# Ledger of designs, part 62: VH-VL binders against c7peq0

Target 1, 252 residues: c7peq0
Amino acid sequence: MHNKIYNSFIDRKAKGIKSFAVLIDPDKVNPADIADLAAKCTAAKVDYIFLGGSLVITNHLDECVQQFKTLCDIPVVLFPGSPSQVSRYADALLYLSVISGRNPELLIGQHVLSAPAVKKSGLEVISTGYVLIDGGAPTTVSYISNTTPIPSDKDDIAMCTAMAGEMLGMKVVFMDAGSGARKPITESMISRVASQVSAPIIVGGGIRDAEKAYLNCKAGADIIVVGNAIEKETSLIKEMADAVHAAAPVLK
Key: E = the ipSAE of ESMFold2; O = the ipSAE of OpenDDE; V2 = 0.75 times the mean of E and O plus 0.25 times the DockQ between their complexes.

## First folded at step 20 (VH-VL; framework fv_inotuzumab)

Design p6 (at its last look DockQ between E and O 0.80; V2 from the best seeds 0.00; counts 0 for: pae E 3.4 > 2)
Fold by ESMFold2, look of step 20:
Structure p6 (fold): chain C 252 residues (1-252), chain A 120 residues (1-120), chain B 112 residues (1-112)
Amino acid sequence: as target 1 above (252 residues)
Amino acid sequence: EVQLVQSGAEVKKPGASVKVSCKASGYTFTSYYIHWVRQAPGQGLEWIGYINPEGGRTTYARKFQGRVTMTADTSTSTVYMELSSLRSEDTAVYYCARSPYDSSGYFDYWGQGTLVTVSS
Amino acid sequence: DVQVTQSPSSLSASVGDRVTITCRSSQSLLHSSGKTYLSWYLHKPGKAPQLLIYEVSNRFSGVPDRFSGSGSGTDFTLTISSLQPEDFATYYCQQYTHFPWTFGQGTKVEIK
């Protein structure tokens, strides 16, 4: 009943089982194509659906959650552009603080405003330290967040940022290069962060092939999230899910 | 003031389709969901799905996926529900019902119902 | 799907009687927000159903005060304190805490 999604992150991490999440932006997906997406995610054994995007209108979010709930049994986790944009029908909310930046509004300011609505939604709230990493080009997240990403070669800055977030009470670390990134987060940086935090680590942004998804898991990522590459070619869902799951222990 | 007026009864053969209309008045048509609910003889009420008339977005119950289509015409404030590949089990009274988009899930105003009979 | 079951399936009563209908859910309808989402409807053959009560106990606009709702968790009650001639109808409960939304099978209230 309580903390079901967070506990699934913790349980799978403890077992060394890696998870694949598909990120869907309700404003970018054609509503007529959601049934095909849900079927492909089910067939590929995708572990989570992440729903979110910039400027998503609340009633579109509810409708999208309800569509996935009628089409498959995959948990739906919100990743909204504003923390006040919630749906009581979703399974959980990633309550993101942009801890990599120095914008006080994205650190805590928006949360102060959204907390009553988030509490009233009844969602499982997962405190998430969001760490934006430079992906080689301006991204939607970089522009909207009005903050400077951590440079891609500053592994120790990313590590210390994640470590501080965990010590301050963040339950999850989300390392993201952004949806428009030219380059994904390096395996070196993932490994450095993973060496110092116990929290589940979500990695996203710029992941375009199954090999990179696999290598990120081997470096210490617990959950791989992909949106942009799948928007371009949904046939990749199976290939990437297989690669992520292959990084898990083989049960004989 | 709020009214939902449905089209008249229909008799259909198995394998045919039926299209039922629901005309709304007395409120801002594009500010509320329209749901469809049916009641077969001797059975309770069964939710079929809804349409958001703003933009035409739909959600259908799993049982009806692939057989039901809902559309909205904002110029006439009318919603249509089409059910295809009819079977005798689809004999029912079909209702349209309105719900608020800010607290969806209960149905504040209902249409009078449309009897659809499927028989050979 | 969450099932809601009404009791009794039918009853006979006279004008002026107190009538009680129960609705039992297969799962708690207490949402983690602290709210409970259960509604009651009145339905006469050939007419549109009418919303009576939403969120367990809130009367809809224009509903007489002889109708009241109560309950929590899995157990809910619609009470008609003094039955009137227009109240002979079938009554439905409906849960909307869990998606998909589901209805009870109905309770027919008939005149003796």
Scores: ipSAE 0.440, ipTM 0.772, lowest interface PAE 3.4, mean pLDDT 88
Fold by OpenDDE, look of step 20:
Structure p6 (fold): chain C 252 residues (1-252), chain A 120 residues (1-120), chain B 112 residues (1-112)
Amino acid sequence: as target 1 above (252 residues)
Amino acid sequence: EVQLVQSGAEVKKPGASVKVSCKASGYTFTSYYIHWVRQAPGQGLEWIGYINPEGGRTTYARKFQGRVTMTADTSTSTVYMELSSLRSEDTAVYYCARSPYDSSGYFDYWGQGTLVTVSS
Amino acid sequence: DVQVTQSPSSLSASVGDRVTITCRSSQSLLHSSGKTYLSWYLHKPGKAPQLLIYEVSNRFSGVPDRFSGSGSGTDFTLTISSLQPEDFATYYCQQYTHFPWTFGQGTKVEIK
């Protein structure tokens, strides 16, 4: 039970199946929005709902999770900006360590503080190496934590970072250009990372169309995460989902 | 003393709508969820949904999606549950109930119930 | 959804009797946190239901000591050590480990 979501990541990856995740910020959606999104995600066969944001100001995470749970059967995975943002009603928590940076608080400090609450929640905890890539715009995370992202053209640094995360026991690698990224992560960088990492690779940030989603999958991404583009145009959910689902795995 | 007082019994025709009220008192209205639960004759209790009076955010059971609307009036400390497109199967006693914000899922105080009868 | 079944559906008892009501769930109510979310309610006709027990064995505020809850996994019990005149009512169990929350069908405790 504690590995259900992670096992789904591994299983799908092993089968060459690409997954599409819709990122929802609890602070930016109302019940009406959730109803519409849930319907569209279901229709598009979205694989995961990621709930989270860089800053969660409101304290209604449980409500948001429950609302999605009542509206669809899509697994809800918490993607928190802070490790303290937990809900026992979610299916899993990505426990993010910002391994691209050198801020000890984002590496382990905040985790120590949040650990009791996370443990108490009973959530499946998926240790995640979070790799922040320069997307041409400062992210809330980078700003608040004073963490420098990996330059977009430094594929080897990204690769080594991801490798280190995996070797440290992190189960998932999350490459993120950040919310509102102007420049999505390049296929080159994704391919470079994918060539050296066996863990599931999640890619997000700056993905605005189905083509980019598809190409990222072809490059080696296992899960594509889209938030901003969907918020602006929910009709893109199906188009992107279809593209991701149509993508064949990279032959190694 | 915490109290939830509901509106009186209703008789409706199929296809009609019913709106039941629940007036809360004896506590800070916006500090607790208000849930609605119904019980059909001879059946168990069925959870319908809940509303956060603070902000008015609602969560409905899948079965009632599109047919139920919950609202809160903070000025009167009253929550409303409206059920539309009524069917005979909707005949039941409807209860409002309070639950803490900690998402515990138990109901510490209940209204007295409102009988809603749907018959042609 | 998780099904909750109570037994018996009804029973007759006298004042002073020990009464035991059982609640069985279709799935384990043990949450991964280690907590078990099961509550009990007392309901009299025409009155508001009253919370008796939460999290299997915790008495709600103001609930007499004669009421106790126990159990684990899928099997739970409400015990009234010495039935009082005011205890004749219908009792319901409710699980809230799994969403959506569900209730038993009730156990009516009647005067013998």
Scores: ipSAE 0.678, ipTM 0.860, lowest interface PAE 0.9, mean pLDDT 93
ESMFold2 (binder alone), look of step 20: mean pLDDT 92; pTM 0.918

Design p7 (at its last look DockQ between E and O 0.71; V2 from the best seeds 0.00; counts 0 for: pae E 4.1 > 2)
Fold by ESMFold2, look of step 20:
Structure p7 (fold): chain C 252 residues (1-252), chain A 120 residues (1-120), chain B 112 residues (1-112)
Amino acid sequence: as target 1 above (252 residues)
Amino acid sequence: EVQLVQSGAEVKKPGASVKVSCKASGYTFTSYYIHWVRQAPGQGLEWIGYINPEGGRTTYARKFQGRVTMTADTSTSTVYMELSSLRSEDTAVYYCARSYYDSSGYFDYWGQGTLVTVSS
Amino acid sequence: DVQVTQSPSSLSASVGDRVTITCRSSQSLLHSSGKTYLSWYLHKPGKAPQLLIYEVSNRFSGVPDRFSGSGSGTDFTLTISSLQPEDFATYYCQQYTHFPWTFGQGTKVEIK
């Protein structure tokens, strides 16, 4: 089946069902902890595993995908760090362009280099407009992009960036404060973007408690991604998943 | 050229553990994964898991999670599989097998097998 | 998990016979890359299993050309064009399109 993961994003958005994704970096996670993480994600009904970050070694990626596949049934979606090195056993790839920046290599240049390998992989490819928002600390992406993140109080710039990405053909918008962000993206910015964009909206970076995850969903986020806070305290998985799932509207 | 030589047959009681060795030769030990596959009497082949000898990273089939441990000793080019809490249904011939992860998911060279018998 | 089932479970044949073994999977082994990942092994009791075929039809190094593989989707075949004395053994198919990897139950080829 083509587009199985993207269609799940669209179908859940149409029903007002919010999704929780746990972001795992294979290069940072202790391999001994993966079984416990998978069990906690399963018990909490986590909707997606996003796998990526600082990944530079192909067999670490493949090994991590296979470990999660033996430990749970949650879909595994690649969050690219090295798009030319993909695992055929993952469920999908977020093929992201840093549309918030002006670096041609991160807009399209790396994609030209990786496209043959990505096509050969057979993965479901999900075109993703990556919108980097100032989280109060520099990120690897902000440094590499040689661009300033969108300021946290510039709601209209974030909105116009996301609108342009959607009009140019991006299927998903990913608003990200970045790993290690000091402050999460404001609810006003999420609401502003959501009012003008019909594509599924992923929001991540700096989310440290269940209430913020819930409020981001109420503001219009469709998928909440958390990595750093869960790396510090895995007990948060259930609390955050419950909050995200509870944000679905009660229909009349 | 490429050889995988396994340790000899074992007889164990229920609840015990068994540790089977697989000594590799004829290739760069850390460049290939070692898998374990078993065959119970009258049954087909069943994949147990693998180890990457480079970093000692392992992946175990769901059925064996929590009961199997694989280790590698690069100084002797040897992989070990330990299966704990043995049951009578664990009676099988256990094989080690090699793969190169980037280019395959098939097993190009196998060990001769080790019979493990679990009985009271 | 994807199941693969072989047919027949056993057969009797003479040296020189053409032998055909089938392998059927519970779902398509065609990966979205356009490739199909199915292998065949030969096994004699007390000996190491031997890889014969990978990716449906590619013979492994040193495998005689009397062995050939074919098929697509859910249906696959191993053919031995002229059976030799050393070919009396049990044969297994294995899928590696889907994780975890799974094996067929085996087909025993016996001397008539």
Scores: ipSAE 0.381, ipTM 0.756, lowest interface PAE 4.1, mean pLDDT 88
Fold by OpenDDE, look of step 20:
Structure p7 (fold): chain C 252 residues (1-252), chain A 120 residues (1-120), chain B 112 residues (1-112)
Amino acid sequence: as target 1 above (252 residues)
Amino acid sequence: EVQLVQSGAEVKKPGASVKVSCKASGYTFTSYYIHWVRQAPGQGLEWIGYINPEGGRTTYARKFQGRVTMTADTSTSTVYMELSSLRSEDTAVYYCARSYYDSSGYFDYWGQGTLVTVSS
Amino acid sequence: DVQVTQSPSSLSASVGDRVTITCRSSQSLLHSSGKTYLSWYLHKPGKAPQLLIYEVSNRFSGVPDRFSGSGSGTDFTLTISSLQPEDFATYYCQQYTHFPWTFGQGTKVEIK
């Protein structure tokens, strides 16, 4: 059980199965919203609920996790922006190191601070190389940490960054254009990274339609994460999920 | 002294709704969660859900989704649990209980219980 | 959901007796954090239930030291070292390692 979520990533990747994750910000949802989202996610056979935000204004994380757990059987994976975003009720935690930047706090500093709480939570911890890609808009992470994202057209830098993360022992690579991204990550960049990395690749940011989700999968993404688009239009959950699930295995 | 005082026994017909109250005292009302737990005759206790009085955020067990509504009145330090579409199986003693710490899962103080009888 | 079963369902005892109640869960209650989340309650008819023990062996504030909890994994025990007149009641165990939280069916301790 300690590696249940990670094992699911690996297993699905090995089988060529593409996964769809819905990103939920605990600070932006109420119980009614969660009920509706859970129902739609279940109906769409969403594979993961990613729960987290870059800013935690209110402490509703436990409540949100528990609410989803009561409403559906979809694994809840924490996608934290700060050390305080831990809940023992979640299924796993993506332990993010921003390897695209050169801020020591985001590389290891925040991890040192959060380590006791994370350990105490008993959560499955999935070491994640977080690769921030320029999405045409400043991200909260970028703004707060003064971290420069990788330019959207620098495929080789993204590739090398992901490779380094993997070689350092990070189990998952998360490529993110950020919340509110104007430009999603290009298929070219995804393909370039996927060609050199064996770890599961999560792609998020700026994905607004089913076609883009599908194409990212075809490019080499293993897990597609969508938040903002769904927040605006929940009806997209099914369309995007279907597209991701329909994506054929990527031949490396 | 921490106290949870519940409303009196109710008798309802199938299909009706029941609303039980739980008045809290002796502590900061908004600092603790209030849970509802019921016990059917001859059965164990069953968790229904909880409410955070601060903001009124609720979490319900799957079994009760769509039929249960919990609310909190901070002015009177009272939590309400309404159960609709009542069935005979809903006959039980209903308890409110306080979480000791951040929905930790155990309950440090309980109400005296409210018997709800659903019969034709 | 995790099932919790108490044994016995009822017992008769006298003041001063040592009483032992068992609680078994259908799954291990050991959490990955290393903690085990099991509580015990005392309940008298017409009264509010009272917390006795939390996290297997921790006595709640004001609870007499004659009450003790032990166990691990799936098997847990509440022990009353010397039964007092006020201890005649129904006792419940409750697991909160797994969500949703569940309770035992209760053990009634009656006067012999």
Scores: ipSAE 0.769, ipTM 0.898, lowest interface PAE 0.7, mean pLDDT 94
ESMFold2 (binder alone), look of step 20: mean pLDDT 91; pTM 0.916

Design p8 (at its last look DockQ between E and O 0.72; V2 from the best seeds 0.00; counts 0 for: pae E 3.2 > 2)
Fold by ESMFold2, look of step 20:
Order: sequence, then structure tokens, then C-alpha cells
Structure p8 (fold): chain C 252 residues (1-252), chain A 120 residues (1-120), chain B 112 residues (1-112)
Amino acid sequence: as target 1 above (252 residues)
Amino acid sequence: EVQLVQSGAEVKKPGASVKVSCKASGYTFTSYYIHWVRQAPGQGLEWIGYINPEGGRTTYARKFQGRVTMTADTSTSTVYMELSSLRSEDTAVYYCARGEYDSSGYFDYWGQGTLVTVSS
Amino acid sequence: DVQVTQSPSSLSASVGDRVTITCRSSQSLLHSSGKTYLSWYLHKPGKAPQLLIYEVSNRFSGVPDRFSGSGSGTDFTLTISSLQPEDFATYYCQQYTHFPWTFGQGTKVEIK
């Protein structure tokens, strides 16, 4: 079963089925609350758990993956803040290149250093073009990446960036407004990118309500990922998942 | 030398709880997982869960979720496993076992076992 | 959960005999990394289980050379080349490729 998670992205996109992912930072979540979080994700029929942290705590990452695996059947996909954040028990790894930036370390440099460990992990590796969009405020990613996010009103720049990433071999496009974003990515930008790439499109950052999640799906997002709003209020999981799942298929 | 020494046998009635201790010595307590595995009479071995003594994080097998609690006391290098709502099928020998963080999944050193008998 | 089944359930043997125990899993234990995660334990009643073999064929520290492991995919064996008096025990295989980790039901090796 090579590429099981990537194939699920492709198959669902082909069928017009939208997916909801909950992003969890294992270093910030209270371990005592993980069981309740997993139960809520299961009840809401969340499609993926994205796990990612800002710190390199490999033993804690393994523990978190194993906890979710004992608590539910939802696929666990690593969304690393660092290439060293791997666990052999996860289902897949989003191997992110910040293609919207000009920092060579985040484009390829860290990948050169991490590749032996990533290969040894045995994880399904999903090459992902990470496109950072201006969310109306400085974000942790914007600061650390030492790069200028794509302006929120420059749809053509986002589109060309995503197209270039796909042509260079990226299997997935991840459009992200970043942690701490005040405004989510516009539906206009999502639609523009979706019109020009066939790769699955993940959209995240600043999504705070079910209506925005629904509208992003209508605009062409294939996978909606939410972390911050759910950290504040886990009751939103069901509401957002329902909205994502109810979105009409995008006609080809 | 690595040693895991468990508390003595327990006899409990159905519906009660039992708390078994496992005292570790001969290594850095907070550098390894402690797992719990049981063997019912005439049955094979069954993994229950583990605790990371650094921070007290736990992972429990699905079958035991909601009935088992594991804790660690770093000052005494001791792990505790508490199983609640006991039934006759919980009668078993309970073992603690050490596992490496990076080599997760096999168990290099084991305790001597603690017999827990659940009977009216 | 991945089930692991041992064969035979029991056997009788004499000191000096060569003993082979089979462990079969319901799914391949070959991890996508190319590694296979299967271990073997020796267990005597009233005693702590003892690790013999990890990662199919690696002998744990202090384990005599007469114990060896082999296999791939779904089929694995533990071989005891010349049975000693202390080797009369129950043997368990355990898979740890897939989570949760699971044990075989055991193979009892008895004196003939």
C-alpha cells in the first residue's frame, strides 16, 4: 500500500468529496484532553488528524500518534514544523517546501539534512508545496521563514507559485495564512489557484467558522485544515466538519 | 543492573480497583517507557499500555481505555497501574516491562509479575 | 489488530533436540522502511518473561547462540539448535510493526 494517504486525497478530489482535517500541536495540547478531542473528531467524522509542533520532541510525537491510534481510526498525517518531527506509526508525512519564499533553507536546505531520517522512518512522504499568504498580521511562519508572504490580494502570484510547484513535482499544494492569521485566505485566491492546478489543495489559517470553511470548499479547496479555532472551542469540530462535508462538488 | 520489582499479589472482589506498583532500579528511570502486560490463566500475553515517566504521559490499549490509569513517581522511581471495575476475567498475572523510547514496541527487562485474583 | 498465531501450540522434546517454532501474522510485518519488527520471548511459570530475539534475528544481550530467529513477510521461525534443560518453557512471538503491538498465543516446549 504505497501512497495510501496521497491516493485518498486524489480519489476524494476526483469524486468532488471535501475533507476536513484537525491540526493538533502535540506540544501545546493538554495530554489529559486528548481522549475527549479524539472522541469529538470521531463523532464529527473528521477525515484526517494533522499532527505538528514547533519543537523537536520525537518521543512526545510518537506518544501522541500512538494515543490517537488507540482512541480512533482517523488517519494521522504529520505536519512538521521541523524535518526531524517523524514517527514510524503515523500514516503519512507532508514534506513541506516553502515555495512562496526565497529562503533556500526552507526551500531545500533542511530537506537535504533530514532526508536520511525521513527515509528511515518508512513513512509515506507527500511532497507538498507550501504557499504562505499574508493573513493581515505577522505570523510565526512569516517571522521564522524570513520571507514576505504573498499579498492577500495578489491572486495571480499565488496561482503562478502553485503552478510552478506542481510542475516542479509537488504532489499537493498547501495554501496557508499562517498561525496567528487575522484573516483567512480569500475565496477569490483559492478559486484562481484551483482553476490552474490539478493537485489536491489544502487550505488553512484563520478559518474561524463553518461558513468560511464551506465557502473555501466551494471555491475549490479540497481539504480544510483548522487548528487555532478548535484549540479555543472543540465544539466547533462538528459544525465545521458538517459544513465541509455538505459542500457541493466542484464541477470539472 | 536493571531491575523491575513489583508489589505483591492481590485478591479483589468484582467491581473493586487494584493498584500494582513497579519499582525500577539500575538505569535512568525517566529515559525509558514502562509498559504493562498481563497473562490470564491459560491465555497468552496481552499488552495493556505504557507510561512515559518523564511527564507522566500514557497510552492505553483500546480494550482498557477508561478502566486503567498509570502514574509515575520520579522521586521513588516507581510506576503504578490501577485497574478499576474489576471482573473475573481480569484475574491475571500483571507484568511491568521496560521499553526504549526510540526502539518502541519490544520489551527488554520485565518485572517478576503480580497475581491479581478477582473473586466473590 | 494484527493477529499473530504460533505453531505448534505445544511440543515434546528431549535435551539435545533441535526445536523449531513457527509464528505467522495476519498481515505482512514488513514495514515500508524495509525493516521487520518481530520479537521472541521465553517464559517460565512464576518467572519474568525474557527477551530472546528482536527485529526477527537479532539476539538480545546474554542470550545463548543456540537461539536463532529467521523469516520475513508473514512467516517467522525461532530455532533452538540443541535444547538444554533450562529451555523447557513457553515461547511467545510478538509483532511490533503495527500498532497496537500483539503477541502470539504461545508454544509450550515440554520434556518428552
Scores: ipSAE 0.467, ipTM 0.784, lowest interface PAE 3.2, mean pLDDT 88
Fold by OpenDDE, look of step 20:
Structure p8 (fold): chain C 252 residues (1-252), chain A 120 residues (1-120), chain B 112 residues (1-112)
Amino acid sequence: as target 1 above (252 residues)
Amino acid sequence: EVQLVQSGAEVKKPGASVKVSCKASGYTFTSYYIHWVRQAPGQGLEWIGYINPEGGRTTYARKFQGRVTMTADTSTSTVYMELSSLRSEDTAVYYCARGEYDSSGYFDYWGQGTLVTVSS
Amino acid sequence: DVQVTQSPSSLSASVGDRVTITCRSSQSLLHSSGKTYLSWYLHKPGKAPQLLIYEVSNRFSGVPDRFSGSGSGTDFTLTISSLQPEDFATYYCQQYTHFPWTFGQGTKVEIK
């Protein structure tokens, strides 16, 4: 039970199945549109709903989680900007350590503070190496934490970072160009990381079309996360989902 | 004393809508969620949904999506549940109940119930 | 959805009797947090239901000591140690570990 979502990541990866996740910011989503969004995600066979934002200002995470849980059967995975953003009603929590940076608070400090609440929630906790890649725009995380993202052209740094995360026991690698990224993560970087990491690789940030989603999958991404593009045009959900699902992994 | 007082019994035709009210008193209205639960004759209780009176955010059971609308009036401390496209199967006693969704899923105070009869 | 079944559906008892009502769920109600979310209600016709027990064994405020709850996993029990005249009613259990929340069909306690 405590590994259901993670096991799904591993199982799908092992089978060569690519997954599509829709990222929803609880603070930005209109409750009136959640039903429609859930319906579209279901119709598109979205694999995961990621809920979270860099800043959660409002305290309605539980409501948001529950709304999706009532509207569809898609697993809801918390993708919090802070480890304290938890809801016991979700299916899992990506417990993010920003390993691309050198801020001790984002490496372990905030986790220590949030650990009791997370434990109490009973959530499946998935240790995640969060790798922030320069997307051409400052992210809320980078700004608040004063962390420097990995340059977009430094594939080896990204690779080594991901490798280190995996060797430290992190179960998932999340490469993120950030919300509103102008430059998505390159296929080259994804391929480089994928060549050295066996853990599931989640890629997000700046993905605006189905082609990019597809190419990222081909490069080695296991899960594609899209938020902003979908918020602007929900009709893209199906198109992107189809592209991701049609993608085959690169044969190693 | 915490009280939830519901509107009176309703008789409706199939296809019609019904709106039931629940007036809360004896506590801070916006501090607690109001849930709606119904019980059809000879059946168990069925959860319909809830509303957060603070802000009016709602969560409905999948079964009722598209047919149920919950609203809250903070000025009168009243919650409303409207059910549309009524069917015979919607015949039931409808209850409002106070609960804290985030901390508990039990209901500490209930309304007296409102019988809604749907018949041709 | 998690099915909750009460037994018996009805029973006859006298004032002073010990009454036991059982609630069985189709799935374990033990949450990963370690808590078990099961509540009991008393309901009289034409009146608002009343909360008796929450989280299996915690009495709600104002509930007499004669009411007690126990159980774990999938099997739960409401016990009335000494039935009083005001206790003749229908009792319902409710699980709120799994969403959506579901209720038992009720147990009617009648006068013998």
Scores: ipSAE 0.558, ipTM 0.824, lowest interface PAE 1.0, mean pLDDT 93
ESMFold2 (binder alone), look of step 20: mean pLDDT 92; pTM 0.917

